# Ledger of designs, part 29: VHH binders against Proteasome assembly chaperone 1 (psmG1)

Target 1, 272 residues: Proteasome assembly chaperone 1 (psmG1), of Dictyostelium discoideum (Social amoeba) (q54wb6)
Amino acid sequence: MFGFEIQPVRSRNWEIEEEEDQEVVSVEIPKPSISFVNDNYKLEFNNNNDTPFNIIVSTNGSPSIFVKGCFESNQFDEIADISYSDIKPLKTTNTNTVLNNKCTVYRHKIEKSMIFITVQYDLPSERCFGFTELVLNTFKNVSQVLVLDKILNTHYLSQNYTHPIPPFTRAIFNSLFKNDYSLTPLESSNIIENLSASFLTICQVKYIPACSILNLYESHLNIESVQSFTPIVKSIYPQLFNNSSLKQEDITSQFKLMINALNKRNDKGMYM
Key: E = the ipSAE of ESMFold2; O = the ipSAE of OpenDDE; V2 = 0.75 times the mean of E and O plus 0.25 times the DockQ between their complexes.

## First folded at step 18 (VHH; framework vhh_7nfr_2)

Design u05 (from n01 with K101Y L106S; at its last look DockQ between E and O 0.01; V2 from the best seeds 0.00; counts 0 for: pae E 7.6 > 2, placed apart)
Fold by OpenDDE, look of step 18:
Structure u05 (fold): chain B 272 residues (1-272), chain A 119 residues (1-119)
Amino acid sequence: as target 1 above (272 residues)
Amino acid sequence: QVQLQESGGGLVQPGGSLRLSCAASGFTFSSYWMSWVRQAPGEGREWVSSINSGGGSTYYADSVKGRFTIARDNVKNTLYLLMDSLKSDDTAVYYCARYTYSGWPSDYWGQGTQVTVSS
């Protein structure tokens, strides 16, 4: 069991020789804040609810599209938003909010223990730990965390894979997560970053099983990138799919709609 | 610019029926999932019904299932909500909503139409 000790990126800065006291004006990075839609939700989650939570975090692009399009709208309650004071939603020329700057928290109506967090923007690495802490402190008694993420790895094309067409899916998990799902581990030469890294690390410390599913992302989003999560998430959480009345054709059409819309925006930030 | 305009609301007695309409413009109506949502005074927005782009699949909240029918005319760029067997609890402002390009929830909706069910 090759326990990958995910060393927090911060540990590398310690070997920098004490060069002279340049007053590193530590620009205080704004802390994330969670805003609940109503006070009832806030109270529900602040109370030592003995109910264990499963958290699915999806990052920007294909992961979040998967979460949004795979499940029926009536299956989710929007319960909160996570925001930063210095990050404002971008508005289109038509004064509409650009969706790729939102972080929304959902609760599944049937599986009430399931919390979905869609992060539509790329969170800088320096803010990821704060984000993770906020989530894990808000939802007490977390049973496990699944991060749907993406990775840029051109070496996937040269490696053994079961699916001949990208994206290729890999997984990385902390020592507490049991891989009962035949997930292909991420190759050791690859580095995980941002939310995946922060969740895996902090969950390890907090003794929470955590896994990140990583797909090879492309600058041009395709349906395969979104659909690649389906078999894996079904295997981990079959109950989320068994209760769905959505037809596969509708799911597919929704994915296509989202993909087309995003590709038209020419928003490189979603794919980098 | 995306525009949605709801109409057809009004005062009705319990057990009565209403038909809401939503006129859509500024986008390819036939390409988008549409929904009805409602908001009662002091309450949050509640999902009522959704319909896929082609109109072949419809979805309903449990509270309205069997009583409400969502439909669309892609030629007329119009969304409908047929409301039968109305109850006092159905009193709300009803909004027509377009699915976002990232799915639900919607961020495009009209001004709403008031539905009041009262004896």
Scores: ipSAE 0.036, ipTM 0.471, lowest interface PAE 3.7, mean pLDDT 80
Fold by ESMFold2, look of step 18:
Structure u05 (fold): chain B 272 residues (1-272), chain A 119 residues (1-119)
Amino acid sequence: as target 1 above (272 residues)
Amino acid sequence: QVQLQESGGGLVQPGGSLRLSCAASGFTFSSYWMSWVRQAPGEGREWVSSINSGGGSTYYADSVKGRFTIARDNVKNTLYLLMDSLKSDDTAVYYCARYTYSGWPSDYWGQGTQVTVSS
């Protein structure tokens, strides 16, 4: 709650806290920073002469579980991380490979125009703009952004008495993105303030086609919520799926492991 | 009921300056990203500038960068566009807009204010 720290002004002749004429704020809402694994990536992504990149951003929970389970780690090069000074990475275990409090940037090893950003920490609404700005100022020459995101079913507003039974998906996209994929738009009564909103807005102003896929789900995550992203991503980027050596049973097993870890964290977080 | 009302347009000579205002009501202004959009006669709409809900980040079309400044006052619920070094190509009706993205049935626009730059 407290994004600011008011520091006392120290006097060497007198150890009494003193407030200066202008309030000095030493703590602010942290801004994100990006750290590349080597400097060659910095040069590559700031070059406006190369082939445009596509970015897939997955938020914490089911979207990032989808990316990590649907694509084995051997399909990606880790190229950067996006960090905040007040968010510390967490230790992982064999049964908790998804709760790491990190945001990792990956490049697909075969489809090298594809950049994946797996946001595995929660971003408060006030940080979404700064995060999006960092991404879109860092990665020049972006041709399209796809955001895989979620909204809790209890926050969803239907325009009729009965609504679909979760999990289901909805899409929001800017005027530059052509819906050639039969995506179901989010009903107009819904207002979003998440990472999807900041990406859609900033992409609109930067003339970048952008779409957000929102998974509407119950608080206890099931495998269908994660699986719901597969046909949509396959429709938009089929090239990501035609060369995979993964069997469906292996993907399903990875989803189940990560879902169990997330649901256990939620159970622990429910203690009053 | 959402309402947006622009003002401050007029006739100016090349190199002149204008300040446009947009009074907003009927919604929580400070929660929304706002934009200026313009339309010359017989043409489609052109995005000019956008500002985030808090006013901390601003964006400009290449055609106006360095000449125009977008600003907002969330206490007065007012959006501004400060235009400097005006050119004949800036002649248009200027609209204040709250974008509703595709998948939402409507955008909200003001009545517009005419800006005319004559040689």
Scores: ipSAE 0.013, ipTM 0.261, lowest interface PAE 7.6, mean pLDDT 76
ESMFold2 (binder alone), look of step 18: mean pLDDT 83; pTM 0.843

## First folded at step 19 (VHH; framework vhh_7nfr_2)

Design v01 (from n01 with T100V; at its last look DockQ between E and O 0.02; V2 from the best seeds 0.00; counts 0 for: pae O 2.6 > 2, framework grips, placed apart)
Fold by OpenDDE, look of step 19:
Structure v01 (fold): chain B 272 residues (1-272), chain A 119 residues (1-119)
Amino acid sequence: as target 1 above (272 residues)
Amino acid sequence: QVQLQESGGGLVQPGGSLRLSCAASGFTFSSYWMSWVRQAPGEGREWVSSINSGGGSTYYADSVKGRFTIARDNVKNTLYLLMDSLKSDDTAVYYCARYVKSGWPLDYWGQGTQVTVSS
């Protein structure tokens, strides 16, 4: 067994100055709430159990960039916000500008089964249960859940990176895994610069089939890393990519802008 | 050293009002979000209210919304909780707490002040 000593490079999130070993006292976690933009949506989702929904949840940072960059805003309706009353908006340290303070729910205008939820703040793991419950109670007929989780800067260096068999990241799946996704669970090297390695995890959200995607990128976040979510999303809604009025160049430009904006951000509490 | 000291608690009748204060020291008070959290006997700690650094944004638990008002004086390094229309269910030890800069969780707590609402 060729053991590689791999040294992970801490993502920007790890630079969170460990404020002093202060015993953080836990408080009761408030339940999240959903606020519809109008009463009509509330009525619709309360009464409509006929159409199955595909829920795509993008977490903070790069997954949100992917969603915003790949789809025109005019193709989606903002239908609701999900919030925790005790969670403050995250601001940049330099400008005091609010960057992430919303969890927005979108529905595609044409593909009504497509629900996007963009989480634009760090949601602690213990709050995920309440979040999940709220979402599934709101959208009562959910066919599947796709979680676009994270693109993490995890530059792995091996002491022996010249080994003929470099270390690979493998897809992680449970016993229910079916290879019916466009993203194949192939081995990905974690030592190739600018190549994203993806963790594909097939799981269940309250017995609903779910897929979670965690991407690892080397050194610097790039457009390819951000776009790495395309295959799995495309597998669910290929028509959204084929009929996009957005030129690839425009998409790329948008990604660059967003990536640059995030890279300039000096916020230790942010995902990116 | 970061210190938070609550005061203003006491016994009040239902429908009454109290004003809690929290004196902060040992850190740049104006740079931190602050919170009130309460713990009733036999219950866990419950979030009550939060306020941003500048005082312009306030947040409340549903149970206290419309009755309680959180405020701060950054010159005096003091956090306030104005409690109106108090109910028996509001009986608890009330704690002042500081948010970490990243937004969550709370990292420093006061010793608490007892609020008892009873006829």
Scores: ipSAE 0.047, ipTM 0.422, lowest interface PAE 2.6, mean pLDDT 73
Fold by ESMFold2, look of step 19:
Structure v01 (fold): chain B 272 residues (1-272), chain A 119 residues (1-119)
Amino acid sequence: as target 1 above (272 residues)
Amino acid sequence: QVQLQESGGGLVQPGGSLRLSCAASGFTFSSYWMSWVRQAPGEGREWVSSINSGGGSTYYADSVKGRFTIARDNVKNTLYLLMDSLKSDDTAVYYCARYVKSGWPLDYWGQGTQVTVSS
């Protein structure tokens, strides 16, 4: 939609155009900021010429539950937070850390090229490009981005009636990402406007391989939706699983605790 | 079949204004999201702005917010970038690009138009 009446003038050498302006109300979109735990981290990430980093971004809900439950917390250093002035962190207990309303940046202690960004607040579409710009301007030496994301199943069904029985996954990737992992592409009838879209766009412009894994889920989250990420991430980054001491039953228990916390909040009303 | 042709670049003084156009043909323009991307001499490419198929949602890089406006005319099959308050840092070749139908990534690029902001 146009906010202006466009009246082009054609000149070969210098094109300056006068428009009949409409009165518009400019709404400033909040901007994210990043706060490192150590001032030296910014220097390392901006000037690392030897070992480019891989970034895994997990959005709120099942993607971040997967990351927090599948890996031991002692495998990571917390290195930064990404915050907005209008999004307030929440104090959490050990049993509901995914409800903390924070975006935390982690570095894997052993696989030091791996950066995890757990986005545990919701971002409206208008903020996604600004968030992505902050990340990719801060961590300039990036060799690949993987986004773990979700689509609410009711939106997917409103486009057509055919799909496997939920939960299931779909992938979107740019031309630089080689799908050697048997990922099922998202059907072209779907429209994506979230962090997956902004990362895929800016990564393509910057010549960074990028893939988004989208879990189609019910509004009441089940454990199978969270578990669906495991084989995919293991296929793409098997090194992340080489040093885990967690028993599968402990991982399952962690997933259940975080899922129950998320579902309990949603049962009380997402508009409260 | 698919063609994207940019125009409207040129030399402009700092603080000046310029309007870029991108004429689209060979596809149903109104069904596709569009983007502007730029590349300054000796630098990598930089995303500038994107617009959805209907024009109701627009997105801007922080470096251009408040100065640039992306717009489209689905009757004339034309994408625009209205640039105000130009700075020397805006000197670049500007490309229009098309997203794949209803998805990602960008799959077609124009030839580009040079924008030069003098001193």
Scores: ipSAE 0.468, ipTM 0.814, lowest interface PAE 2.5, mean pLDDT 80
ESMFold2 (binder alone), look of step 19: mean pLDDT 87; pTM 0.876

Design v02 (from n01 with K101R; at its last look DockQ between E and O 0.02; V2 from the best seeds 0.00; counts 0 for: pae E 4.7 > 2, framework grips, placed apart)
Fold by ESMFold2, look of step 19:
Structure v02 (fold): chain B 272 residues (1-272), chain A 119 residues (1-119)
Amino acid sequence: as target 1 above (272 residues)
Amino acid sequence: QVQLQESGGGLVQPGGSLRLSCAASGFTFSSYWMSWVRQAPGEGREWVSSINSGGGSTYYADSVKGRFTIARDNVKNTLYLLMDSLKSDDTAVYYCARYTRSGWPLDYWGQGTQVTVSS
């Protein structure tokens, strides 16, 4: 339990000073809310948790592109949205749902213990604990949490200055999550932030197995960044890949469509 | 050796106030994020609050927001939890905990201090 003491591995100067990028402000932090698609879902989750759930949270960008492109939409029931009053959904097209500014909760139709949460808005660090608390209070019997997240390569610190060329992945997980999947741990010099940090903290406190998969990438999103999640998720949850009728070429095409839309938005930021 | 020692718990009436303290030693306190976690009798643990190393960013569970304030004094190496408008539901053992420098996990815990809110 928390009583055993683990000393950090010291390989470089471990003293760090975090730069605070804002003045101290006494401002109310907005709260998230969850809206179920129908009352039957609301009733099912509010007071009934006979079967433990596995939750996959995908953050904005490559993690959510992976989830939306890798799995057929007909495998899921859209069961809820998580929203903030100051974050307005964006209009989307049939071919591009990645730029929608929404957080949608899905339940797998066959593997009904599997819950997916695609967070397609950027969530500031100050909101991440409230978001995590809402999720874990909604799904009260949680057996495991997997966070699909990313970290920009320029923020990554290697202990020995030797690492693969991005994109590559790292994992961080609590002691309840068994690494039977040959995941490469994140080097201890790195700082974990945002939803990975909030989920890992609250899951540690609640004794929930949790793992965050961090995709390390360069500034321009490429398909390899999205594809890097596939073998990891298949290793952890192989049942999600049963009975898939979607061909690999179709998955690749869906990834390219969503990546192109996201990169096109970034290019338009040059026109002022 | 890292040590965390909580104090300031006790018996208080509903609506009352308490200040919890956590004395830290054996590490550079100002370099670490800190947290308060509580456990009510017969229940699981509940995350209460976290604070960054400089004290400029604070985070609260919804159950305590607006009533509790986390603070730190990096000169005295002390973490605080200022609790106002206490309710019977706040009855718990309160633990002080330290994050690793990577920001997870919580790697050292104090022994806890009992807070009891009753008539």
Scores: ipSAE 0.266, ipTM 0.722, lowest interface PAE 4.7, mean pLDDT 80
Fold by OpenDDE, look of step 19:
Structure v02 (fold): chain B 272 residues (1-272), chain A 119 residues (1-119)
Amino acid sequence: as target 1 above (272 residues)
Amino acid sequence: QVQLQESGGGLVQPGGSLRLSCAASGFTFSSYWMSWVRQAPGEGREWVSSINSGGGSTYYADSVKGRFTIARDNVKNTLYLLMDSLKSDDTAVYYCARYTRSGWPLDYWGQGTQVTVSS
């Protein structure tokens, strides 16, 4: 197998971010907090240790597009917010619209085992531990975790990019990986422009089976990239898609609208 | 060049008050969220308070809520921290810091001002 050295080319947004963040000093990271929308939910989750949960964490950007476009808002109950007190609300550079500085927690109205967490900002990696701890302590009987990770606008160059068979990113998995998932990762080439790809990482979150899907796109976000989340979510909750009142055309239209809006934005790594 | 300079620190007795100032220059002060962070001896830096660009929204660590008030004067390009009911545990070097436009992390820091609370 020919080893190719692939070097990432930074996106414009990333370049801008780096220019501004030259003197980052580490600060003690506060623990996140969860706030239930009412005391009833708080009581329920504090006392109910027997209900198994599947946790789906949707990161900012493309996963949010997927969630908003694929699922009806009326199918979920907003049950809580997860926040860091030291993280300010974000706003778009173009509209000055204030974005939520919280992660919203949803529970499906029918599939009560389904917990959706939508992260509406870029959560720094160093805060992920606290986030995970909070979630797993709140939902005490978690069967599995699915992380829908951001679609990254990333370009890759290989030193041997002229090779007739370019390198591909396929799937990443740990030693505990079982080949029993329905998702087929899409391969990404470092040669083909605008090719979207998803790679699947099978892992563990605090020893709980977890799946992470990361979408990669070059130049522009496209519908295929966003839709690539569908297979893995369907593998867990096929009934959610079968019973959807949303027409495929409507979903596609919604995706297009959101994608277009996103592609027009010049925010520093900010999505929706 | 972005510059932040803290002042107003000193020695105060428990229950006393201090007002810290941070003079900002080299950037459009009114366009950035600002923060106070402190570091006690032998401890890591701890977030204390944040304020939005316009000054209308403020945020505090639990340890200082009800005692500290963050404010800003965008005309004077100055950030303030009003510290009341000071405790020995508040002893630290206090830093003024700027948020990135993306909301995190803090990208520029002052040199800090020493606050010592002791009887």
Scores: ipSAE 0.073, ipTM 0.516, lowest interface PAE 2.6, mean pLDDT 71
ESMFold2 (binder alone), look of step 19: mean pLDDT 89; pTM 0.895

Design v03 (from n01 with S57N; at its last look DockQ between E and O 0.02; V2 from the best seeds 0.00; counts 0 for: pae O 9.4 > 2, framework grips, placed apart)
Fold by ESMFold2, look of step 19:
Structure v03 (fold): chain B 272 residues (1-272), chain A 119 residues (1-119)
Amino acid sequence: as target 1 above (272 residues)
Amino acid sequence: QVQLQESGGGLVQPGGSLRLSCAASGFTFSSYWMSWVRQAPGEGREWVSSINSGGGNTYYADSVKGRFTIARDNVKNTLYLLMDSLKSDDTAVYYCARYTKSGWPLDYWGQGTQVTVSS
């Protein structure tokens, strides 16, 4: 019964044309790797004897600007880096700390069950499952995942076709996540293929409560889109907002600095 | 009524090959992402593979990448998993699952088909 009776979606002509080129380049989807600042963290995160961890993942743009501007850096330890061999880190300045092209893992110094993963490079859809698998295989005892993400404005389908007005957020969560927070669900006609989708898939399979908070993505970022995450995250994890020395004016100023850096890069056409 | 029915499981030796099928009915199959999930004896569930609605984008767990191929036939409303170079660690019940319309989360599951890889 050896044979090729069932055809995949790919065209047979595609396979024939590929064979015509003797210098065919093999292209593989790059795999992420995680590098801890010391080996003691590897042992702790593979151990089920401690209390479970909560993970907050923030994607590039407004979600990571929110995380980096809302919390004082002295409350967190940098514990790991998640990298790809084809994504090179960038040197940062005081003006553009958000443009570092890195994914950094932080642990809260006091709320030690809280892990932050700030993904400050863009992940195409084909890499999202590999990234999620690395995270959830590394941090085995996870009680809940919150993804702060975005949806492209042109991909959003509203029931009333009204042009969105910031602050605009929607939520997607699996059946294990208890929505005690008055989150507005994403309308069922919307299709997502981003990091939120891969986390929701794998968390559902692994019986991990998961929620994604999506705001609208546009090339020119408004501060209200960044600020829209604050009440939601405070509602879900109020403990993160205790013991902060930051004033609201300082947080707003940090948001504005990072937004200006991102918008200035976009004006120069540096989306890489 | 959404129905997902897996077939094609069985006993194979290490290094062997197997093809799983999942017949879908009761919904517009071509509009939905699909997934394979497995559960080994005494273990939790493990995501195996996913495919988008058109079939152009496929995703695999590291444990099966390069050995398994997910495919779909939107005319026959059938999802496939082609498994090559089977190992004893691949022994599990394999489930066909459907994503929601928005791509979150998996909402319908089949009853599963047993795959046993044993000497």
Scores: ipSAE 0.361, ipTM 0.763, lowest interface PAE 3.5, mean pLDDT 80
Fold by OpenDDE, look of step 19:
Structure v03 (fold): chain B 272 residues (1-272), chain A 119 residues (1-119)
Amino acid sequence: as target 1 above (272 residues)
Amino acid sequence: QVQLQESGGGLVQPGGSLRLSCAASGFTFSSYWMSWVRQAPGEGREWVSSINSGGGNTYYADSVKGRFTIARDNVKNTLYLLMDSLKSDDTAVYYCARYTKSGWPLDYWGQGTQVTVSS
């Protein structure tokens, strides 16, 4: 079995000199809170148990770029913010770029069943439970959850690959998996330029059918990598893409701008 | 080695004031967000306040808003917590803590300083 050495993605934490493992004393994790932009929304969601919702959660970085780039801002209502009392906006020391300032809840103006949540900070795993509970308690009738998680830099360079058998990423699914998604569980090479490998995971969030997608891109982030979330979102809401007034060129331009903005971050190796 | 050392705690009457200090060493203090966290007897640790690297942005728990003021002196490598209008419920060990560069979690803590508010 010819093994190839996978270069580990060095997280930002790797450059931090192994400061002596000081025992991180656990602090009680605050529960998140949701703040509606007006009382009318609060009333609506408190009383409305009949409309099923699809929750699309975009995590930090690249998924946010996707959401912002693919959909017109005027198509969504900003309805609420989710916050933690102890998580505040943080700027990078080098670029003064705000990294963790928003978790915004959107509802599509026409497709009222569509709820978008954009998380613009890395939510630690220990906080995920509280986040999930808050969301599901707020939107009481959730039919499914889609998690657009990350575009991960794999540091694979197709030009440097010499192995006779290219590496593939396979879809990951559980026993409940149904092949009714736009992304087929085919092997995806991560050495093909402009083609992201993907982890598509069928799972449950509090017994609600859910899908999580992670995209892997090569060392150079490109527009195609960012757009790699399109198929799965389109599978749920194809009408959003068909009725979009946005020209592909405009979307592409927007993605380029966003990518360029993010690339100004001096933190090489961070997952978007 | 990263070190944080709190001082300024003590016994104070309700309505009184205290000023806590945290001396930082072993890292570039001005590059990190800092926080005050407290732990009351029998309770878990509670976030109190945070301040950004430059000191221009401050954040407070609802329980201390309007009463406490967080500040920092990046020249002296010192974090401060001015506590006014102290209440019995403010009794706790107060810890100085450093944020990671990503903004979470708190990665280094001081030993804490005891604040007791009692008549």
Scores: ipSAE 0.011, ipTM 0.253, lowest interface PAE 9.4, mean pLDDT 72
ESMFold2 (binder alone), look of step 19: mean pLDDT 89; pTM 0.898

